VHH binders against q96fz2. Designs and how they scored, part 131

Target 1, 269 residues: q96fz2
Amino acid sequence: CGRTSCHLPRDVLTRACAYQDRRGQQRLPEWRDPDKYCPSYNKSPQSNSPVLLSRLHFEKDADSSERIIAPMRWGLVPSWFKESDPSKLQFNTTNCRSDTVMEKRSFKVPLGKGRRCVVLADGFYEWQRCQGTNQRQPYFIYFPQIKTEKSGSIGAADSPENWEKVWDNWRLLTMAGIFDCWEPPEGGDVLYSYTIITVDSCKGLSDIHHRMPAILDGEEAVSKWLDFGEVSTQEALKLIHPTENITFHAVSSVVNNSRNNTPECLAPV
Short names: E, the ipSAE of ESMFold2; O, the ipSAE of OpenDDE; V2, 0.75 times the mean of E and O plus 0.25 times the DockQ between their complexes.

## First folded at step 8 (VHH)

Design C10 (framework vhh_etentamig_d1)
Fold by ESMFold2-Fast, scan of step 8:
Structure C10 (fold): chain B 269 residues (1-269), chain A 124 residues (1-124)
Amino acid sequence: as target 1 above (269 residues)
Amino acid sequence: EVQLLESGGGLVQPGGSLRLSCAASGFTFSSYAMSWVRQAPGKGPEWVSGIRGSGGSTYYADSVKGRFTISRDNSKNTLYLQMNSLRAEDTAVYYCAKDQGEYSYGWEDYFDYRGQGTLVTVSS
């Protein structure tokens, strides 16, 4: 997974993340650095995306089941990175393979610090290789959506009001991530950055791409992944596996250029 | 330099209780998560329980949750495991282990150091 859509306005995104804490109290996640959230239909590595993480990461003795939402850089910069420019990191840390996560220091160290997060998106994009051509077919991949009375389709011909209606009740894709905190050697703000854990594709996606993000399907899985105060790394990693509970449709080549940021990027062709 | 010394093991009947202790030295105890790992006869090691360096969070394997309680006293550099409702399947050598960071990994392969162990036998 190397491209996502996360276009919801901040208030809609926040409501889509409503949850229950350990005591069963209904809550909305509290924002950190909300001004760094930039909605987009076409997010690439090195851009910021919203993630959920436990409040205990920021407040000593906080209830570990309470959630913060914060924008983080896509592309994990390890805490031990000694150079001044994160873009010069030799390794691609956009994704982290589930089968080697505990063998790589870049991921093992933050896991030992409880640095698990849930990466939020409308959905993600993958490019299917078309045999015999140099062109690839892009697809938008997302959770099955509950149909409201008359809407639930993604269409370029729909009015802005119809588009707003479908998004008001959109079920966000929730992907398992690992984050780290990097302090620039010469001073400045701490950089929070993340990687998305990947697994083998499910049967439904195998014809599009051989890998998929580790999707946390449902609030129980999301809660256990985030709650590093009660759930050990070993127990949390049992949540990391392919899922068949996804759907997709082909989209136009407009999405190919990461600078294009319009609803056409995810509209069905 | 780093030392972990377990004690408190012994023979108990099913349904009984034992309290294990681990005396730690040679490192900043409060900065590291600590775990209990057990190895039953003829089996590989199994992570049992872990506790955050600060003591603020505890972790348990499903097989012991509700029966065992992990705790620590950072002023005395000592880790404890209170074991209640013991079963024959809990029979094992119990090892105190120092995690590599502040939070528990829950995997025995990722510990820096492991003590000598203390034998717990649950039988009639």
Scores: ipSAE 0.012, ipTM 0.487, lowest interface PAE 8.9, mean pLDDT 87

Design C11 (framework vhh_etentamig_d1)
Fold by ESMFold2-Fast, scan of step 8:
Structure C11 (fold): chain B 269 residues (1-269), chain A 124 residues (1-124)
Amino acid sequence: as target 1 above (269 residues)
Amino acid sequence: EVQLLESGGGLVQPGGSLRLSCAASGFTFSSYAMSWVRQAPGKGPEWVSGISGYGGSTYYADSVKGRFTISRDNSKNTLYLQMNSLRAEDTAVYYCAKDQGEYSYGWEDYFDYRGQGTLVTVSS
């Protein structure tokens, strides 16, 4: 997973993240650094994306079931990284393979500190290799959406103008992530950065790509992944597996260039 | 520990040729896709070319297509980049990069590991 869409305006995104705390109280996540949120149809590594994490990471006495939403850099910079420029990191931390998460220091250490987050997106993109050619077919991959009077089901059969109406009630994709905090050696603000945990693709996606993000399907899974105060690392890792509850449609090659940031990036073709 | 060591860079005149090599160790070379990435003076990194683990598929940036050829020798754990018809704008530090296989596209952004680089200068 190396490309996502997260284009909702901040207020729409916040409402899409409405949740219940442990006491059953309805809440919206509280923002940290909201001005760093940059909506885009075409998010690549090194850009900022919104993540959910437990309030307990910031307040020692907080209810661990309460949520903060914060933009973080995609591409985990380990707390022990000694160079002054994160772009000089020689190894890829965009994704964290589930099969090696406990073997790699970059991921094992923050995971041991409870630094679990849920990465938010409209959906993600993958490129299908076409046999006998170097051509690749891009696909937009996302949760099945609830049908509404305004938009019906989203998909290739829908006209482009009907897509504008689907965002009012869009179910955001919720991916399991690990984050870390890096203090620049020369001083400055702490950098929060994350990685997306990946698994083998499900049967439904195997013809598109052999890997997929670890998707947390539903509020129970999201709550358990975030709640590092009540859920151990061992128990949380049981949530990391392929998911079949996913849908997709082909999109145009416009999405190939990460600088293209228009609705055409995810429109059916 | 993954180690990547680039070589073959140097000074060459426009229209000339160079062959870059990358010696890989510390992992099962044939199981991973490999890429070449370059960074020109004053510019950000640019993905140049990629090759699948067994060499059956190759990919090129538009800026080098038809001039550069990526190849690999899995028996020697070595990645190559044959650069022909070199231009002044090809001047850059060239890096060898290991792909963890997580990407289906967009290798320009991140790699599993990068080498130390080899400088290519194209000047008259």
Scores: ipSAE 0.122, ipTM 0.502, lowest interface PAE 3.2, mean pLDDT 86

Design C12 (framework vhh_etentamig_d1)
Fold by ESMFold2-Fast, scan of step 8:
Structure C12 (fold): chain B 269 residues (1-269), chain A 124 residues (1-124)
Amino acid sequence: as target 1 above (269 residues)
Amino acid sequence: EVQLLESGGGLVQPGGSLRLSCAASGFTFSSYAMSWVRQAPGKGPEWVSGISGEGGSTYYADSVKGRFTISRDNSKNTLYLQMNSLRAEDTAVYYCAKDQGEYSYGWEDYFDYRGQGTLVTVSS
């Protein structure tokens, strides 16, 4: 996973993340640095994406089941990174393989500190190789959406008014991530950055790509991954596996250029 | 299953050139970024250069910028490193590495998918 869509306005995104804490109280996640959230239909590594993480990471004695939402840089910069320019890391820590996560120091150390997050997206993009050519076919991959009369579907949006209805009740993709905190050697603000954990693709995606992000399907999985105060690393890693609860459709080559940021990037073709 | 086989090393005079090759098998080569990592005698490993899966982006350590060129041929599952203006301090065993999303912070973080390596000696 090296390209996502996360275009919802801040308030709509926040409401899409409504959850229940350990006491059963209905909550919305509290924002950190909301001004750094930049919605886009076409997000690449090094850009900021919204992630969910436990409030306990920021407040000693906080309830570990309470959630913060914060923009973080895509491309994990380990806390011990010695260079002054983190852009040199962007291509190497975009994804973290589930099968070697406990063997790699860059991921094992933050994971041991409970630095688990849930990466939010409308969905992600993958490019399928076409037989006998150099061409690749892009696909937009996302959770199955519950179809209601008012919610609409991406393929059925034929006017600006109908397009807005597609996103009213959109179920955000929730991907398992690991984050770390890096203090620039020359001073400045702490950089929060993340990687997306990857697994072997499920049967449904195997013809498109051989790998997929580790998707946390449902609130029980999301809450256990985030709650590092109650759920050990060993228990949390049991949530990391392929899932078949995913759908996709082919999209236009417009998405190939990460500078293109329009609904055409994810529209069916 | 992942196999990497480096070749092209040898003895060369300072100022000379060598071209290293890495034959890859056991994975979809074009889907992964690849890197060259070296280890000089008595020293720890050093990341040298990286290239994206489709070859559109290349990266170099400051010590080799302007002298080394990384490239790949996805139709042949082969990674290359063209080394020009070689210096005595370039003497090392050079390893081809499949990028799993790790930058080299310690030798274990990066070397899991390296091959046997190829020795480059720069000496008069």
Scores: ipSAE 0.000, ipTM 0.169, lowest interface PAE 12.0, mean pLDDT 83

Design C13 (framework vhh_etentamig_d1)
Fold by ESMFold2-Fast, scan of step 8:
Structure C13 (fold): chain B 269 residues (1-269), chain A 124 residues (1-124)
Amino acid sequence: as target 1 above (269 residues)
Amino acid sequence: EVQLLESGGGLVQPGGSLRLSCAASGFTFSSYAMSWVRQAPGKGPEWVSGISGWGGSTYYADSVKGRFTISRDNSKNTLYLQMNSLRAEDTAVYYCAKDQGEYSYGWEDYFDYRGQGTLVTVSS
């Protein structure tokens, strides 16, 4: 996973993240640094994306089941990184393979500190390679959407009016992430950055790409991944596996250029 | 354990040529795409070129297109980069990288499975 869409306006995104805390109270996640959220149909590594994380990371004695939503840099910068420019990090932290997460210091250390987050997206993109050719077919991959009176399918809403109705009740893709906090050695703001955990592709996606993000399917999985105050690292890692509850459709080559940021990036061809 | 050992770097004059090699071990070489990534002094890493596991598809950064050729010999577990018409701007440490395959587009960083590198200096 190296390209996503997360285009919802801040208010719509916040409502899409409504949840119940441990006491059964209905809540919306509270924002940190909301002005750093940049909606886009075409997000690449090193850009900011919204993530959910436990309030306990920011407030001593907070209920660990309460959620914060915050933009974080895609591409984990380890807390021990000593150079002044995080772009000079010499190893790829866009993704973290599930099979090596406990072997790599960059991921094992923050995971041991409970630094688990849920990465939010409309969906993600992958490019299918055809044998014997340089041609690639991009696909937009996302949760099956609930059918509503306003239409819950991207493929079913091809008029501008109906297209906008698709997003009113869009089920966001919820991917398991690990984050870390880096303090610049010469001072400045703490940098929060994350990686997306990856697993072997499910059968349904195997013809498109052989890897997929670790998707947390449903509120029980999301709450257990986030709640580092009650759920141990060992228990949380049991949530990391391929899922078949996913759908996709082919999109145009407009998405290929990461500078293109329009609805055409995810529209069916 | 994945091991990658680069060689072939050195000092060369502008307009010259070098051939880099990467000896791979610890994994089924033919099953993985491979890349060359470079890092110039004081700069971040730059993806240079990639090749599919079977060798039929090759990809190049615009800065090297037409000058560099990536190839592989799966019988020898070896990756190559033929560099022609070298420029001062090509001066960098060149790293052989195993493609984790984590995503299908964007080749900007593959450093999780990279070798120790080989220095290429283009100078008169």
Scores: ipSAE 0.017, ipTM 0.402, lowest interface PAE 6.2, mean pLDDT 84

Design C14 (framework vhh_etentamig_d1)
Fold by ESMFold2-Fast, scan of step 8:
Structure C14 (fold): chain B 269 residues (1-269), chain A 124 residues (1-124)
Amino acid sequence: as target 1 above (269 residues)
Amino acid sequence: EVQLLESGGGLVQPGGSLRLSCAASGFTFSSYAMSWVRQAPGKGPEWVSGISGSGRSTYYADSVKGRFTISRDNSKNTLYLQMNSLRAEDTAVYYCAKDQGEYSYGWEDYFDYRGQGTLVTVSS
């Protein structure tokens, strides 16, 4: 997974993340660094994306079931990285394979500290390898959507007009992530950065790509992944598996250039 | 330590067949897509064929489609390439390649840990 859409305005995104804490209290996540949130239809590695994480990471006495929403850099910079420029990290930390997460120091250490997060997106993009050529067909992949509580589910729609109306009640894709905190050697603000955990693709996606992000389908899975105060690493890793509850549609090559940031990037074609 | 060991190359006449093998170790073989890449003398590398980790999906370059078959045996950590109807233009060193990344655009960036290769010569 190396490209997402996360375009919702901050207030719409916040409402889409409404949740219940351990006591059953209805809550909205509280923002940290909201000025760093940069909505886009075409998010690539090294850009900032919003993630959910436990309030307990920031406040010693917080209920670990309460949530913060914060923009983080996509591409995990390990806490032990010694150079001054994170972009010079020599290995790709955009994704973290589920099968080797406990073997890789870059991921094992933050995971042991409870640094689990949920990466938010409208959906993600994958490029299908076409037989006989180096050409790729891009697809937008996302949760099945409900148009309204009274009108049923909206999946792929052939009308850009219909797609503009769907965003008011869009169900955000919730992907399992690991984050770390890096302190610049020459001083400055702590950098928070994340990686997306990946698994084998489900049967429904196998014709598009052989890998997919680890999707946390529903509030129970999201809550257990975030709650590092009550849920151990071993228990949390049981949530990491392929999911069939996804849909997709082909999109135009406009999305190929990460500088293109328009609704056409995810419109059905 | 990731290791890939190709074998099965040799000299064959046009129209002949060869089966290449790649023995993999040092990683969870079934979790990675694998590819065959070839390099003819004095030319750049050319992707030939790919197979998903599960083996459910296979992909071929137009130049070999219908003549070559990629397969894998995950119980033996082995990748295969069955080459039929060989042509002089198939002469190359053939490399086994492990998928490097999980971003999907730019197939060339997927390949790391190629082995030493196995030479296939198609000549009368």
Scores: ipSAE 0.000, ipTM 0.233, lowest interface PAE 10.5, mean pLDDT 83

Design C15 (framework vhh_etentamig_d1; at its last look DockQ between E and O 0.01; V2 from the best seeds 0.00; counts 0 for: pae E 14.4 > 2, placed apart)
Fold by ESMFold2, look of step 9:
Structure C15 (fold): chain B 269 residues (1-269), chain A 124 residues (1-124)
Amino acid sequence: as target 1 above (269 residues)
Amino acid sequence: EVQLLESGGGLVQPGGSLRLSCAASGFTFSSYAMSWVRQAPGKGPEWVSGISGSGSSTYYADSVKGRFTISRDNSKNTLYLQMNSLRAEDTAVYYCAKDQGEYSYGWEDYFDYRGQGTLVTVSS
């Protein structure tokens, strides 16, 4: 997973993240660093995307079931990194394989500190490799949506008003991530950055790509992944598996260029 | 720890041949697709060729198809690029790249791990 869409305006995104805490109270996540949120149909590594994490990461004795939403850099920069420029990191941290997460210092250390997050997106893109060629067919991949005549159907929009209805009550894709906090040696703000955990693809996606993000399907899975105060690392890792609860459609090559930020990136072809 | 070490570059005349090697360690080599990427002076990286983990599928950029052959020896953890009929435009630093593990990027983002590269110069 190396390309996502996360285009909703901040207020719409926040409402889509409504949740219940452990006591059953309905809440919205509280933002940190909202000015770093840059909505786009075409997010790539090194860009900022919103993630959910436990309030306990920020406040001593906070209820660990309460959620913060914050933009973080895609591509985890380990806390032990010693150079002043993250671009000097000589290994790719965009994704973290679930089968080696406990073998890689860059991921094992923050995971041991409870630095689990939920990466939010409209959905993600994946390129199907055509056999024996360099040709690739991009797909947009997302949760099945509860559909009304105009809601949840990307192909039905024929006006700006109808486009807004497509995204009304959109179920955001919720991917399991690990984050870390890096203090630049020359000073400045702490850099929060994340990686997306990957697993073998489910049967439904196997013809598109052999890997997929670890998707947290439902509020129970999301709550357990986030709640490092109540859910151990070992218990949380049991949540990391493929899911068949996924849908997709082919899109045009417009999305191939990460500079293209238009609805055409995810429109069906 | 993942390590990739390229070798076999050098100066050749147009029409000549070179064979590049990449010694891999620190991961289960046969489980990952591998690529060659090159960077000519003053240009961005260009994907050249790729091979599946088993070696059963090979892929080539149009600019090298028919002239370059990618191969691997999984018993020796080594990736190869046989370059024939070399042209001046093939001059570049050539890098061995472990597939990003995921195939999740667009084609131009094919670097997961990269060695220091080996320079190929094609000139009279």
Scores: ipSAE 0.000, ipTM 0.157, lowest interface PAE 14.4, mean pLDDT 84
Fold by OpenDDE, look of step 9:
Structure C15 (fold): chain B 269 residues (1-269), chain A 124 residues (1-124)
Amino acid sequence: as target 1 above (269 residues)
Amino acid sequence: EVQLLESGGGLVQPGGSLRLSCAASGFTFSSYAMSWVRQAPGKGPEWVSGISGSGSSTYYADSVKGRFTISRDNSKNTLYLQMNSLRAEDTAVYYCAKDQGEYSYGWEDYFDYRGQGTLVTVSS
């Protein structure tokens, strides 16, 4: 996964992240660094995207089922990194393969610190290789959305008003991530950054791409992944597998340019 | 040098209770999660329980949940396992293990160090 969409306004995003804590109380996640949130239809590595993480990471003795929402840098910068510039990392940390997560120090060490997060997106993009051509067809991949009788298919939102309604009730894609905290050697703010765990693609997606993000489908899976105070690494990793509960449609080549940030990026062609 | 020394094992009747202890030395005890793992005769190792470095988080295998309680005293560098409602299937050598992080990974073979073990036998 090298491209996502996360364009919802902050208030809409927050509401979409409503949850129940372990006591069954309805809650909204509290924001950290809300000013770093930059909505975009076209998110690339090194950009900031919102993630969910346990409150226990910030507050001693906090209820680990409580959630914080924070923009983090896409591309994990390990805490042990000694260079002053994160761009000098010699290995790609945009994704973490599920089968080798425990073999790599960059991911193993944060996991031992309970640094699990849920990466939020409208969906992610993947490019299908066309046989016989050098052209790749991009697809937007996301959770199936509940068709309300009144809300036509994403494709039928012919009016701006209908489009807004679709996004007000949009089920966000929830991807399993690992984050780390890096302190620059020269001082400054602590950098929070994340990697997305990837798995082999489900059967439905296999014709498009052979790998997919580990998607946490449902409130229970999200809660267990985040709750490092109650759920061990081993138990959490059982949640990491392909899912068939996705849908996708072809989009235009507009998304190919990471500078393009318009609704056309995820519009069906 | 890291040292882990288990104690408290013995023979107990089904339904009985036993408390295991592990004395740790050679590392900053409170900085690491600790776990109990067990190995029954003829079986592979099984992760039993883990506790975070601070002791604020505890983890249990489904097989022992509700019966066993893990705890630690960081001032004494000691790990404990209170075992209640013991069953024949709980018969095993119990090992104290040092985790690699602050929180338990929950794997039976994912430890930096483990002790020599203490035998727990549950028999009528």
Scores: ipSAE 0.804, ipTM 0.915, lowest interface PAE 0.6, mean pLDDT 93
Fold by ESMFold2-Fast, scan of step 8:
Structure C15 (fold): chain B 269 residues (1-269), chain A 124 residues (1-124)
Amino acid sequence: as target 1 above (269 residues)
Amino acid sequence: EVQLLESGGGLVQPGGSLRLSCAASGFTFSSYAMSWVRQAPGKGPEWVSGISGSGSSTYYADSVKGRFTISRDNSKNTLYLQMNSLRAEDTAVYYCAKDQGEYSYGWEDYFDYRGQGTLVTVSS
């Protein structure tokens, strides 16, 4: 997983993340650094994306079931990184394979500290290799959406004027992530950065790509992944597996260039 | 611990050939796609070529298509790059990179380094 869409305005995104704490109280996640949230139809590694994490990471004695939403850099910078420029990191931390997460120091250490997060997106993109050619067909992959009278399903025949309505009650994709905190050697603000955990693709996606993000399907899975105060690393890792509860449609090559940031990136073709 | 050890670099004249090797250890070699990535002086890294874990699929940057051939020997945990018709523009440090197979697109510009690299200089 190396490309997502996360385009919802901040208020819409916040409401889409409504949740219930351990005591059954309905809540919205509280923002940290909301001005760093940059909505886009075409998010690549090194850009910022919103993630959910436990309030306990920021506030001593906080209820670990309460959630913060914060933009973080995609591409985990390990706390031990010695260079002054994170872009000089010589290895790829965009994704973390579930089968080696406990073997790689870059991921094992923050995971041991409870630094679990849920990465939010409208959906993600993958490119299917076409037989007999070097061309690749991009697909937008997302949770099945409930059909409403106003929004309906997003289809090839939908007009651009109606696309704003399909985002009403959009169910955000919730991907399991690990984050870390890096302090620049020359001083400055702490950098929060994350990686998306990946698993073997499910049957439904195997013809598009052989890997997929570890998707946390439903509030129970999301809550357990985030709640590092009550759920151990061993128990949380049981949530990491392929899921069949996804859908997709083909999109145009406009998405290929990460500089393109328009609704055409995810429109059916 | 992942170890990638490159060898085979050196000084050659334009039009010459070199064969690079990469000895891999510390992981199940046949389960991972592998890539060659190069970095010329003063420039960022450039993906050169990739090969699937089984060896059945190979991919090349446009700048090297028809001149370079990537291959692997899974029984020896070794990756190869046969470089023919070398040009001054091919001068770079060549790195063997473990590709976790996570990218369906864009892996041409982002990689996981585990080797120290081998220098290839093409000069008259």
Scores: ipSAE 0.169, ipTM 0.584, lowest interface PAE 2.7, mean pLDDT 86
ESMFold2 (binder alone), look of step 9: mean pLDDT 82; pTM 0.842

Design C16 (framework vhh_etentamig_d1)
Fold by ESMFold2-Fast, scan of step 8:
Structure C16 (fold): chain B 269 residues (1-269), chain A 124 residues (1-124)
Amino acid sequence: as target 1 above (269 residues)
Amino acid sequence: EVQLLESGGGLVQPGGSLRLSCAASGFTFSSYAMSWVRQAPGKGPEWVSGISGSGYSTYYADSVKGRFTISRDNSKNTLYLQMNSLRAEDTAVYYCAKDQGEYSYGWEDYFDYRGQGTLVTVSS
């Protein structure tokens, strides 16, 4: 996974993340650094995306089932990185392979500290290699959406009013991530950054791309991945596998340029 | 450290065949997609062919489709490119590239040229 859409306004995104804590109480995640959230139809690595993580990462003795939502940099900067500019990191940390996560120091160390997060998106993009052309076909990939009388469908959206109906009850894609905290050597704010764990593609996506993000399908999986106070690394890693509960449609080449940030990026063609 | 060592290039006549090999080390070979990329004299690099980690999925540039076959032997950590019906325009240095990308977006793939390449010259 290397390109997503996460365009919902902050208040809509927050409501889409409603959850139950361990006691069964309905909650909304509490924001950290909400001003750093920049909605976009076309998010690339090194940009910020909202992630969910346990409140226990920030508050001693907090209930580990309670959630914070925070924008983090896409592209994990390890805590041990010694240079002043994180963009100078010599290796790609946009994704973390599930099969080597325990072998790579950059991922094993934060994972051992319980630094698990859930990366939020409307969906993600992948480019299919097509025979007979020099161009690749982009696809928008997302959870199947529940139809209601009040909800629109993405295929029927042709105006701002119809697009509002599509997003009103959108089920966000929830991807398993690992984050780390980096303190600049010369001082400054702590940088929170994340990587998306990847797995072999499911059968349904294999014709588009051979890899996919590790998707946490449903609140039970999301809760267990986040709850590092009760769920060990070994148990959490059992949640990391391909999923078939996914849908997609072809989109236009407008999405190819990450500077394009319009609904046309994810509209069906 | 990723090491890729290409071999099998040489001089061949138009219509001839060559088989290129790439010996890989320093990573779990079967877990990564691999590609062949070539650079003709005076031109930029051109992606030629790709293969998934399992070997199940293969992809080819239009210019080589039907003439070249990519394959891999995961037990030997070796990538191959069988080149048939060679043409003068296939003359290039051929590089074995590890697909670092767990993804592909837009026109962008992350390739890592670690080898010295192997020269293929198609001439009479």
Scores: ipSAE 0.015, ipTM 0.340, lowest interface PAE 6.5, mean pLDDT 85

